# VH-VL binders against q80uz0r647to840, part 8

Target 1, 194 residues: q80uz0r647to840
Amino acid sequence: RALVIAQELLSSEKAYVQMLQHLSLDFHGAVLRALENVEQEGREPLAQEELRQGLRELPAICDLHQGILESLEQRLGDCGEGQPQVADIFLAREQEFEHHAAHILQFDRYLGLLAESCLLSPRLATTVREFEQSSQGGGQSMKHRMLRVVQRLFQYQVLLTDYLNNLCPDSAEYDNTQSALTLISKVTDRANES

## First folded at step 1 (VH-VL)

Design t4 (framework fv_traxivitug)
Fold by ESMFold2-Fast, scan of step 1:
Structure t4 (fold): chain C 194 residues (1-194), chain A 119 residues (1-119), chain B 107 residues (1-107)
Amino acid sequence: as target 1 above (194 residues)
Amino acid sequence: QVQLVESGGTLVQPGGSLRLSCAASGFTFSSYWMTWVRQAPGKGLEWVANIKQDGSEKYYVDSVRGRFTISRDNAKNSLFLQMNSLRPEDTAVYFCARDLWEYGAFDIWGQGTLVTVSS
Amino acid sequence: QSVLTQPPSVSVAPGKTARITCGGDNIGSKSVHWYQQKPGQAPILVVYDDSDRPSGIPERFSGSNSGNTATLTISRVEAGDEADYYCQVWDSSSDYVFGGGTKVTVL
């Protein structure tokens, strides 16, 4: 059912936001500080500057998904066992998705840049290693956490497609879901071209 | 000639305050992170605090946090350590050192200034 | 906090090789630096970034770092090498950490 799929979207968004908050608030500051010092000391500027700019987007990406989570909680809490209305949550955030999608989809590349930067900076390598091995890092590799940022957009496509297939074709929600899928596909395709 | 010269060390009673100074010469002081490292009589080296080139970032060892303040005056090529609420265990020779932030190493050291906290 | 373990003393005969170890959990992933300190004097950086030497330090001083142990090696030891030696690393949780020091005696 559509409602079951919408509830899965909510549950997975809760887990994703928790991971993003940990990555954004705890890791973001330490890594950016280490990257600033590497750049300032005359190491390779291009890779570090690109990585630094990308990581600075984490708080805004976190805010985007926190907003989606709150809207999903409100909508699904209010509908009971009725027909869910969730597609416009994404449509209302079209400009934010368009703005942040390029950075979100570059996280696979940022992982490579982080690895390269660690080879050039013992201080940065130590910071990454200490975070990964700490309880605050959850024992998860930085690679796993950064890849989850990219994977969420593709997961939206899967979940919204399944949701669409369980809606009445004549409903407003069906039309809105098609528009939301078009939006997510467009921003994913555009960023994959980068 | 690259040189760091500390001053200000003296005898202070527990609970007292003291300000240490470090005068830098022979290099572009404003281009380097700077650090304070101490050594209690007959004991090993212990990092105390460091400060970024422009003074925007400062870090401290846990035992002095809230009691010590590191600062710098780039126009005067000077580094400072303001020490408040001094304890007997703060008794040490305090060294000023240039911080190679990229490596986390100290390549130039001053001769040190002795701080004694007693009676 | 991180702890670096050094032997308290090492004795070596003139012309032989002295090896001073610095033990730490996963220290091979960190950049290790070594300082020489003679009585009443400031420390001198003798090896940085595991194996690099500052200008003016004799090539007899070398370093290595892998796994849980970093090592300072002093080849063809001279009486003037008699001193305390400290290893040091930086990490994100404790910033700068020094080993307890090793007194090298040349017999």
Scores: ipSAE 0.000, ipTM 0.457, lowest interface PAE 16.3, mean pLDDT 82

Design t5 (framework fv_traxivitug)
Fold by ESMFold2-Fast, scan of step 1:
Structure t5 (fold): chain C 194 residues (1-194), chain A 118 residues (1-118), chain B 107 residues (1-107)
Amino acid sequence: as target 1 above (194 residues)
Amino acid sequence: QVQLVESGGTLVQPGGSLRLSCAASGFTFSSYWMTWVRQAPGKGLEWVANIKQDGSEKYYVDSVRGRFTISRDNAKNSLFLQMNSLRPEDTAVYFCARVRYFDYLDYWGQGTLVTVSS
Amino acid sequence: QSVLTQPPSVSVAPGKTARITCGGDNIGSKSVHWYQQKPGQAPILVVYDDSDRPSGIPERFSGSNSGNTATLTISRVEAGDEADYYCQVWDSSSDHVFGGGTKVTVL
């Protein structure tokens, strides 16, 4: 039923957050250290300052999803075999999702700047490659990993739609889930605009 | 459309010297690391040398270090390999290729044959 | 310094699946790239970062990498897939390291 779908939302969110933590916490630090080495040479590309600013956005995205994960864990832990209430978790984070959409529009630019910086620094290129090789699931490209952010929004749409279809149409959760789907669809549409 | 064209391959005697050239077009040459990869007749691929965008860093396979020099002329979109003290073991088709992330080679030239024999 | 081992040849019937292995100690910790080379031609990149495809490469080409073995898989093989295939990794002591190559014959 609805509870099973809500549990799938939780388990997939946990996996997603683990990927984001690797990307935003471990990779962010390693890339910044590599960029500092280039700075010590007294020469840096114009792209590196903008790249550093772009990388600072990753922790905010991680914080958003960490919050969602924690809320899902608490809600589903507390309800036991009862009726889940998860839609307002998304509604409570409407402003964060809007901010997230704005940053997604710049991710292709940031990945381009990273690629450009790698051409200028063998140390940075080595750092990016080592991160890619160490990630769960093997050597997926950095672009593919970043695009998982967009993929997660589409996955929310699928999971919340299935969830909605298993709820009583007269319930508050049904109404809240429709609102959450509207929010996610709006954010996804904005992320796809250029 | 990315295009790389090698030239300069010929028959040369052991101990001789030869300079290979690679003409690049269809991309911003000055923005990419470049490489030379060789292939002996009927054998596999062997990396030879890498060069940074501005020519400030160069790396070589051990067997050619001290004998070969990789260089580039960004104004002419050209890559070079100066080969000195050539050995029969250096006989191969030499390819130039564009490097991504210092790791993989996304575009290759057609190659130029170097034969080192008396 | 790494050494990559490939089978010298693989035979496959049209429409079937060809699998080309690339063996290396702890190769699953590295990104593996695959090149296709037809007689008298330059190599072309067909798979990079274990499983990604460049634009223009058919979806029939796929890759995987775990433990000590990376694999290039060509599904629904066509006569035009007949070629030599090379795996490649980057190593800090040797830069670009290539496997010995595998000749794929479509019979």
Scores: ipSAE 0.000, ipTM 0.437, lowest interface PAE 16.7, mean pLDDT 80

Design t6 (framework fv_traxivitug)
Fold by ESMFold2-Fast, scan of step 1:
Order: structure tokens, then sequence, then C-alpha cells
Structure t6 (fold): chain C 194 residues (1-194), chain A 120 residues (1-120), chain B 107 residues (1-107)
């Protein structure tokens, strides 16, 4: 039912925020600084500038999703066994979401830039490999973790569609969920056409 | 919590050998690069050597290369520095330190040090 | 090899601000870390990655890094801040490079 799907949205958001926090702390702190200090070892300046600027967006993306997580926890805690109210969490963050979602969708491109930079810098390649093998990396490749950033928007579409299909069609939550799906689809479509 | 305890420092004659040990506790030792940093009496800090998590990569300051060997035993949470062909200029307090990020950009935890004196 | 230059000493009155510089060619392109060492004790990390503070280090400690100079700033200095301070960078040719150290005296 709708509540079960809303709880899946919450649990998956918790896992996603945890991943973003680890990526932001380890990637921004260790890998970004490694990029700055390995310039003398033949890296391509343009690719590294673009990658560096993109990675500096990670803390702001973390803040966006931390806010969504906190709102989901509060709403689902408050509803008990009643009707969940979660769609307006996305609607309330429309401008922030549009701004940061554009950056989120670029992470597939950043993955390519990181791979290219690793070919130019053995030290960067070692840093990335060691992050992947750490307990905080959970054994998952950097590729999988960065792809999670892009895939979260598509996952929202799947989860919210499932949620909508299990709501009463004449409820306010049904209308709000349709509006949230429209917002997410427009943002995703805008990026997919580039 | 995190603790690093050095041992083995003593008086050694020039040309002699000595092995230092560092006992680590409170963290997953096998997940971190480890380093030795020394400080001569009344002087500043000087990096000596570091070692990768699995022991596969080792780096040394030029002045000790070929004379010192860094090693680790992950099963025993221990770091070692084998010092051969010791010179008076190697006289220093030797610190064990944890290198939080790969390729050692900074050291977040240090031991109290062990004094090595090389003199006749 | 890379050389980091620090003034040998800095004197500051209690409650005032101490500034410790670390000079190096294009040091602003590198990450600078700072350690505090009191007599007979191990160094303690006080600032890392130019301006970040470890948990437990008071907000009075801050850092900056641009061009050829990195700076450790200690605001509202206390007697307990009297110590030697070392800057440190990582360099691809030299690995870890420490500055010569600055003795901060609180008058």
Amino acid sequence: as target 1 above (194 residues)
Amino acid sequence: QVQLVESGGTLVQPGGSLRLSCAASGFTFSSYWMTWVRQAPGKGLEWVANIKQDGSEKYYVDSVRGRFTISRDNAKNSLFLQMNSLRPEDTAVYFCARDKYSYGFYFDYWGQGTLVTVSS
Amino acid sequence: QSVLTQPPSVSVAPGKTARITCGGDNIGSKSVHWYQQKPGQAPILVVYYDSDRPSGIPERFSGSNSGNTATLTISRVEAGDEADYYCQVWDSSSDYVFGGGTKVTVL
C-alpha cells in the first residue's frame, strides 16, 4: 500500500544520504585535494578544472538530500498508520531542486573525467582504488557510487509513480504527487536532451 | 580509542642497527597508511618513511634510503622501522603516526615517540 | 626539493591575534596542514586542508592559503597556546615536507 512505498522512499533516502556523506567527506576531502597536489604528474588542466568544480557541488547536494530525509522522517513519524503526506516535500524545494538536480545529472560526465584523470595520474588512481577498498567504500567501485548520484532522480520517478498508483485518486496527496512527478520529470527531461 | 605506542629507542654506536616498534589500537590498522616522523634534539619535524595498508608500497626520505626499512604486521597491529648503518645525524625522537588518507596528505594521530641516540 | 619557510618565533599578548606564516612557491595550489607541539609532547593536528579543524580544536584556530603564503591564525590567544607550530604539505617529488617551525610565545 501507499504507506509501505513511502517507507521505502524513506529507507532508500537514508541509504542515499549516507552514501553522499561518505562520498563528500572522502571524495571532496581526499580525492579533490589529490587532484590539486598531483598537477605536476601530467594531468589535463581543462578536465581537472571541470571535475574539481563539479565535485565542489557535493556538500550542497548533500544538504538538499539531508533536508529531504529529515522531512520524510518527520512526516512518516507523524502519520502513524494513517495516510502519508510526502509529495509536498519535493514541491516545497522546487527552486533548490532544479538548481542542484542539474548538477546531480552531470555526475555521469564527472565519472568519465575522473577515469581520464586517473589515466594521467598514478597517484590519483591509487587514491581512488584505496577509497573503493576501504570499509567506508563498502567494496563498491567509485563508478557505482557516482552513478547512484545520477540514478536517484530516476529512482524518485519510479517510487513516486508506485506511490501514486496506491493513493485514493480524489485525495489531496494524489494531486500533490502528480505535481511532484511532473516537476521531477521536467527536470530529468531537460537534462536528458543535452 | 586510537592509541599508538612506540618502543625500542636506546643508545647505539655509529654503524650499529636498531629496530623500532609501534603498537596500534582503537582502529582498523590494516585500513591505513602508517608513517614514521623524527625530530632531532632542539630541531623540527622530518618525515622518514611511510607504508601502504598491505605493505606493497614503501617510501623513504633520501637520507635514509637503503639504510632503513619500514614494515608492518597487520595481524599484530604493529608497525616497524629497521635502522641499519646508523649515523650520529639519525639521533632523534621517532614518532609513529597514522596517515588518514592515501599517499599521506596529513597525520591525524601520533604516538608519544621513542628516543634513539647514536653516539660513541 | 620543496622548502617551506616559517618565521622562527612570534610573540603575542594574551587576548590578541597571532599569525604564523608558511611560505612556499605556489603553496596556494597545495593543501597545508598545521601541527601544535608543546615541550616533551607529541604533535597534535590543529588545522588540516588549509582551513578545516579536527573535532576538539577550538574555533580560535583558523587557516588560509593563497599564492605563496599559508597562514595559521590564533585569535584571542591564551597562555596554553604557547607552543611550536609546524606547517606541512605533500609534494609529488618530496612526499611530506614540514616547515622549520615557529615558536609562539604568549607574553
Scores: ipSAE 0.000, ipTM 0.456, lowest interface PAE 16.2, mean pLDDT 80

Design t7 (framework fv_traxivitug)
Fold by ESMFold2-Fast, scan of step 1:
Structure t7 (fold): chain C 194 residues (1-194), chain A 118 residues (1-118), chain B 107 residues (1-107)
Amino acid sequence: as target 1 above (194 residues)
Amino acid sequence: QVQLVESGGTLVQPGGSLRLSCAASGFTFSSYWMTWVRQAPGKGLEWVANIKQDGSEKYYVDSVRGRFTISRDNAKNSLFLQMNSLRPEDTAVYFCAREGLYWTFDYWGQGTLVTVSS
Amino acid sequence: QSVLTQPPSVSVAPGKTARITCGGDNIGSKSVHWYQQKPGQAPILVVYDDSDRPSGIPERFSGSNSGNTATLTISRVEAGDEADYYCQVWDSSTDHVFGGGTKVTVL
């Protein structure tokens, strides 16, 4: 049963990484190109600079989750129908999670900055609209996609709690899962404060 | 041999308080989540509260949250349930149980009867 | 929120097979545990993690769990098997959930 929960963790991670790749490679690039064609005398609006800096974190966040996905695929493939060992996948990435927590907290602010920048740049507004209307967007708003970044951490917390409750309390995996859950809960708490 | 022995059940008036105890032996008490489960006369089993090995996490069924407090003393191998603002519907046999593999209740005490009546 | 549905009673003749069902949405994805309770006694665990038995429980007790139904099967029923039987799961939304119980009568 722990295996069933671990399989749900894998399948949801795969869907999440696909969404992150779209945001990180397609949207980020499109936004940067739109901003490059807007020339401002003296200095660029601070909102645009802050938005660009925030979006630059998306590739690193994508790399983190791509690594998690690859590790989950390997671990669950190797265990077959036996007991899964997935908790240390998260523990091995503790520094990356803590690093990105600060930026995840800013995603609501980044959405506001994006809205402000769209008022200043018709090209950016057009780019956002076209991205949202694309088949890859499926009609999902940019707000919905960015919110999924925060929601994934909450989903980890729920899935790891379910996973923990289906493990032998005396096992090493139980102890490692408690540590992983503590890590993810701390990051989720920080993200939800925004 | 694992043994759990509850005590403290008695007649108490509505609005009163009562503390239940469970004495554990035959296993490493500090290594297990512990649970209270109750059963009203002639009715089924209902989970009440559980507590993590080190006491850092505590969970309650909605109907007792804010009124009941679960606690443990690992040095004395003891589990407790402090019950405040008792209601007639809290009348039940209260069982102490160990949470084992896969979140089972692998060992149970004999239970202690709490009657809440005027 | 999860609710586990058990029939209130099951009657079975000695030597025959009793089957006690536990219904729940997608219960096949959860670990289901079964408890036996005799009058005036504490429950005892008879089947855990769908189909495993604790030491000391006769092989006559077995379990299965798929889709929306888990089943406790008692083969070659004996008079001493007469008791109330409860299914139980853990769920993140409700914590521990018990079924309503099934009274098995051996006649």
Scores: ipSAE 0.000, ipTM 0.411, lowest interface PAE 23.3, mean pLDDT 81

Design t8 (framework fv_traxivitug)
Fold by ESMFold2-Fast, scan of step 1:
Structure t8 (fold): chain C 194 residues (1-194), chain A 121 residues (1-121), chain B 107 residues (1-107)
Amino acid sequence: as target 1 above (194 residues)
Amino acid sequence: QVQLVESGGTLVQPGGSLRLSCAASGFTFSSYWMTWVRQAPGKGLEWVANIKQDGSEKYYVDSVRGRFTISRDNAKNSLFLQMNSLRPEDTAVYFCARDYGDYLPYYFDYWGQGTLVTVSS
Amino acid sequence: QSVLTQPPSVSVAPGKTARITCGGDNIGSKSVHWYQQKPGQAPILVVYDDSDRPSGIPERFSGSNSGNTATLTISRVEAGDEADYYCQVWDSSSDHVFGGGTKVTVL
C-alpha cells in the first residue's frame, strides 16, 4: 500500500545517496585533478570545461538528496503504521530541483564527454578504471552510476504515481502528491526534449 | 591472484630464432595491454614491445623492429615474442608484464620472473 | 626520443630519507611511475601516476613531479629498501621509456 511504496522510496533514496557520495567525495576530485593534468600537458581541450562544470554540480546534488533522505527517514519514523506524509518533502525543495534541472538532465551527455576525455588522458582513463574496480566502486561501470543521476527523476515519477494511486483522492496528501508529480515531471520532461 | 610465467629462454647462436611465451592467470587477460621488457646482465631495464588488448596495435623499440614480433592468444591467456635474426646484443632476461593502460599504454603493475635468453656462439 | 636521467647511486643511513631524481624535459607534464628491483628478482611497482601507491607499498614511499624533475622519496629508510630504482613514462613519441636506474645503498 501507500506506506509500502513510501518505504520503497526511502530505501531507494538511501542507495542513491550512497552512490552520489561515492561520486562526489571519492571520484569527482580525482577526475578534476586528472583534467588539470591534461591542461598542464598542453593538450587540446575536448569539451573538458563542460565536463568540469557538470561534475562540480555533484556536491550540491548530493546535498539535495541527502536532505530528502533525512526528511523521508523522519516522516516515516514519525507516522508508524499511519498514513505517510511525504509529498511536501519534494515541494519544499522546488527551487533546488529547478536550479539543478539542467545539470541533472545533462549527466547522460557528461558520460560521453568523460569517455572522450579519457582518450586524451591516460591518468583519467586509469582513474575511471580503478574507481570502477575498487571496493567502493563495487565493480559497477561509471556509465551505470552517472546514468542513475538522470534515472532517479524517472524513478521518482514511477514511485510517486504508485503512491498517488494508493491515496484517498479527498486527502491533502493526494493534492500535494499531484503537485510533487507536476514538479518532477516538469524537470524530467526536459530530459526527453532534444 | 595475478600470475605471469615466462618460458622459452635458452642459448641460441647469432642469426638464430627463438619464441618466448608468457602464461597469464588470475585476471581477465583480454582487458589489458601486455608488454615485454628486457634487462641485459648488469644493465638497466629496456622496453621491447607492447600489444593492445585485442592485438590491433603493436609497438617496438627501434633495435628490434622487423626482427621481433609480439602476439597474443586471448583464448589461451598467452603472450608471445617471436625473435628472429638474433644478435649477441639481444642477450638479456626477458620479462612479461601487464600494462594497466586502457586506450594508451601506461605502467606495469605486475611482472613475471623473467626468462634468460643468451645469444652466443 | 625522450631521455630520463637518474643518478647512478644514492647512499643513505637507516632511518633517514632517500631522494631519487628522474630528470626529463617537461617531465612534470607527464605521468611518472617508479619500480624497485632487488638482485635476481623481477621489478615491482612502488609508485604510479607521480604519487599514488599500489596496495601493499608502505607510506614511506612517496613521489612528486614538477617542471623538469620527478622525485621518489623513501622516508625512514630500512635495510630492506636497498635495491635499484627505475623511473618510467609512456610518451606517444618515445614509447615506454625507463631511466637508467639508481642503486640505493643503506649504510
Scores: ipSAE 0.000, ipTM 0.465, lowest interface PAE 14.8, mean pLDDT 82

Design t9 (framework fv_traxivitug)
Fold by ESMFold2-Fast, scan of step 1:
Structure t9 (fold): chain C 194 residues (1-194), chain A 121 residues (1-121), chain B 107 residues (1-107)
Amino acid sequence: as target 1 above (194 residues)
Amino acid sequence: QVQLVESGGTLVQPGGSLRLSCAASGFTFSNYWMTWVRQAPGKGLEWVANIKQDGSEKYYVDSVRGRFTISRDNAKNSLFLQMNSLRPEDTAVYFCARAPYYEILTAFDIWGQGTLVTVSS
Amino acid sequence: QSVLTQPPSVSVAPGKTARITCGGDNIGSKSVHWYQQKPGQAPILVVYYDSDRPSGIPERFSGSNSGNTATLTISRVEAGDEADYYCQVWDSSSDYVFGGGTKVTVL
């Protein structure tokens, strides 16, 4: 059923936004503070600077998904048990997806830079370990959390494809969902080509 | 419509106390660090205090530490600044501002219109 | 960075380019944000993280940050760009630092 799949999209977006908030609100700040101290003493490796610049993208990515979450909550609340209308939520954010796609797909590379930086900075390694062991870290590795940033675009493809297959082919929502899938695929393909 | 509205500014005698309020609307207040920034008449901007999303961390400029207390009520989408032992140099327009996501890279992307506090005899 | 230095004023003719500097020790390692404030109004964010623009800010606004100087550049200046401009960074002691402000006058 289309509604059930739309509700799964909402539920998974809630979980994803919560993870992004913990990553950007707490961990990212702690990491940048640790890197700042190293740089001021004239010891910063190039990998640490590149990591800092990449992580700078997290607040904007968090804003994008917070907006998607809020729109999904409104749309599914408004439709009740009727037909959901969610595809245009993604279409309305086409420019944001295009802007952030390259950065989102680089997060697996940032994992490598984080690991390299930890080998070069005992302070950073300690900060990462302490955050992973905290309540907000929930015992899950930073590698797992950063990888989820890359994987969310692929999850959208799976969920929207299942959603499309449960819609009436003559509906406006069917056409809009095809357009949304085209957008997500195009964004993913362009980043893979670069 | 994302909006911040300050209130509470008035004339206070030196040594007095005052509480400022900031009402937030149009966004999820509990997701943001919030800050107070002040501007003395004809002068530049000066950061005063900020508060973490859940209220667990608070930071102050040295000149107000021990005298001012920042707090928030997420259920009411409200930010507060309790000002004690006020001095003439605290005279300023006080702005409420939103600080997205994390402290160390934060830009203040949404500002209120400010509320004027005058400390004079 | 305990202090950020801005020129008190910059004058520019309409259609020309205004450049506002923000000086600070090793400021190129920090993220610099820029605010525009018109008389009697609240500041608005015009450039953040050195060079990014918020939605609704014209492409004429741009920024750079390297070494000991950050720069806000306003191309093709319009009369409506006349305002005070402030740079801002975060310091490792967990406090925010604003520059003294630059009054841009469009002649």
Scores: ipSAE 0.000, ipTM 0.459, lowest interface PAE 16.4, mean pLDDT 80

Design v1 (framework fv_rovalpituzumab)
Fold by ESMFold2-Fast, scan of step 1:
Structure v1 (fold): chain C 194 residues (1-194), chain A 119 residues (1-119), chain B 107 residues (1-107)
Amino acid sequence: as target 1 above (194 residues)
Amino acid sequence: QVQLVQSGAEVKKPGASVKVSCKASGYTFTSYAMNWVRQAPGQGLEWMGWINTNTGNPTYADDFKGRVTMTTDTSTSTAYMELRSLRSDDTAVYYCARDWYSSGYFDYWGQGTLVTVSS
Amino acid sequence: EIVMTQSPATLSVSPGERATLSCKASQSVSSNVVWYQQKPGQAPRLLIYGASTRATGIPARFSGSGSGTEFTLTISSLQSEDFAVYYCQQYNNWPLTFGQGTKLEIK
């Protein structure tokens, strides 16, 4: 049912925000400090600066998804057993998603730069491994964690499509969900471009 | 080590206002939402509301809307809860509690601030 | 608002015994239930979230189970420090709501 799928959207958003917050706020600080030490040692400052700037974008993405989570909590709390209204949460954040798409286009580059930096800096490689081994890292590779940022957009498409298929075609929510899917599809397509 | 340290006990007259502080340390303040929960003597826990520490946006429980204001000072990692138009039934221990990005469960609590409202 | 009802109000047991505490929601809250322990004069302490996940540092003798509307906290082989008031809370719907508490006392 539509409500069950909306609850799945909420539950998965909670898990995603927790992962993203660990990645953005806890890992970001540790990696940036390790990169600063590498720069002080005179290693490839241009490549490290590009990676540093990319990592600084994570708090903005965290803020976007934290806002979505808060809105989902409020909407699903308010509806009880009634028909949920969640599609406009995404529509209200169209500008943020467009900016997010631009950032995601750089994610493969950031992953490559992180991998290269780890090969050149045993200290950075150690910092990344230590974070991955912590409970916050969940034992997964940093590449896998960073890839989840792109994967969340694809998960939105899957969940919103399943949601749409369980809505009354005559409802306002059906129309809004189609619009939200169009937005997410556009953002996802741009993220997959060169 | 994560710590939430609250301001000391207050005694107020009916109609007054009280402002309780909650100073956080040992973590990134803006990574966790802050909730406020109160407990009247010998009674259970009652949720009052929460504040998004990153955006500064509060959300209040209906019973407290119009009488409560929640704020933060990011430079000092401190959350505040002000309750106005105090009544005798507002006598309670007031807690701040850390929430993981609106997850709705609280992993760390302040020690509590006893607010006594009497005439 | 969702009403959380705990039973019994008071449970008297001896150290070394097993205690089972119940929490019922007035409507489905999925697995979004958390349990707290509170000792006199102290703030509540997180024990279990997501109905069954132990918080960091919580002894293995504490376990939670349940989904939907019925939830249970079990404490196996009670220690003297376990005598306290236990609260359940749902975080499936806003506003957040707590049960009235179960006092665990020495027999």
Scores: ipSAE 0.006, ipTM 0.431, lowest interface PAE 11.7, mean pLDDT 81

Design v10 (framework fv_rovalpituzumab)
Fold by ESMFold2-Fast, scan of step 1:
Structure v10 (fold): chain C 194 residues (1-194), chain A 120 residues (1-120), chain B 107 residues (1-107)
Amino acid sequence: as target 1 above (194 residues)
Amino acid sequence: QVQLVQSGAEVKKPGASVKVSCKASGYTFTSYWMNWVRQAPGQGLEWMGWINTYTGNPTYADDFKGRVTMTTDTSTSTAYMELRSLRSDDTAVYYCARGHYDILTGLDYWGQGTLVTVSS
Amino acid sequence: EIVMTQSPATLSVSPGERATLSCKASQSVSSNVVWYQQKPGQAPRLLIYGASTRATGIPARFSGSGSGTEFTLTISSLQSEDFAVYYCQQYNNWPLTFGQGTKLEIK
């Protein structure tokens, strides 16, 4: 059932947006404050500027996915027991996905920088630990949470492929879902260009 | 304790079909997708596909499309993998392995494996 | 599909030594790499995911590093139980793909 898969897409998008909001609004702000405090003391942690730049991308990525979440909620609420129409939600956001693909690649480098920065700054290490301890799901590491940003594109491929396999090949939604998969695949490949 | 228990070894003739089972316990079956991976004698691991345990929908690797069928029975928390039109090069140990589609942090629990031997 | 290439095919080391195993992807897989250990007659065991995060219950002597296309698994102070075949796997793109394995054997 296509509808059931579309509901899984919605459910996983809700969880993902909640994680992004926590990472973007709570963690990012706390990290920037900790780094600013070191700057005010005339001391600069080594490679932390690259980490700052990476974290600044999170609000825009969060906005993209918040929009996807709201669109999915509306579409699935409106269709009832009927056929879902969700592929165009992704197609409408092609430029945003392409823009963020390049930034997503950097998050792998930021994970290493975060670990190094924690060794140099007890304040940052405390912030990371407190964030991990306060999270639902049993205290998953920041590495886990930041990797989910990269993984979401792969998860879209999984879910949209499963969705496609449950659609009538003659439907407009089938064609649109193939186009959405092509877009997500292209974006994933762009994130991997080196 | 999470466990995946597979059915016993099978010996099949070329052209036959084999159906391997994987019974899960110790977790909510529908919260994780089930992967199937095989390993020919002395060779590496080859991913065959996975099945969404919540919907029952499978996704197959290209090399196995048309010959493989993956199914689940949620009432018994059991996954099945049927491979048809067996050839001698299908001789392998077949594994089921648990993966979480939302997190994708690897295949964290594996069945013990089922040896399928294809010989005349 | 992404091709994962491991090297060396076989690594001979003594207990107490350090072993470094390599895994290369045909294109960038970010940090979306998993390492497994397989002993003769046993199923693979998850060691490391996200290139460098140890799975629950995995000893501290196992560590992973790398991003993009080059990854390494390091085993410090080798124990007798560590002699096995090690596989890397990517989960960045469909389909999931494994390296061909590195056999770690005793000298």
Scores: ipSAE 0.000, ipTM 0.492, lowest interface PAE 14.3, mean pLDDT 81

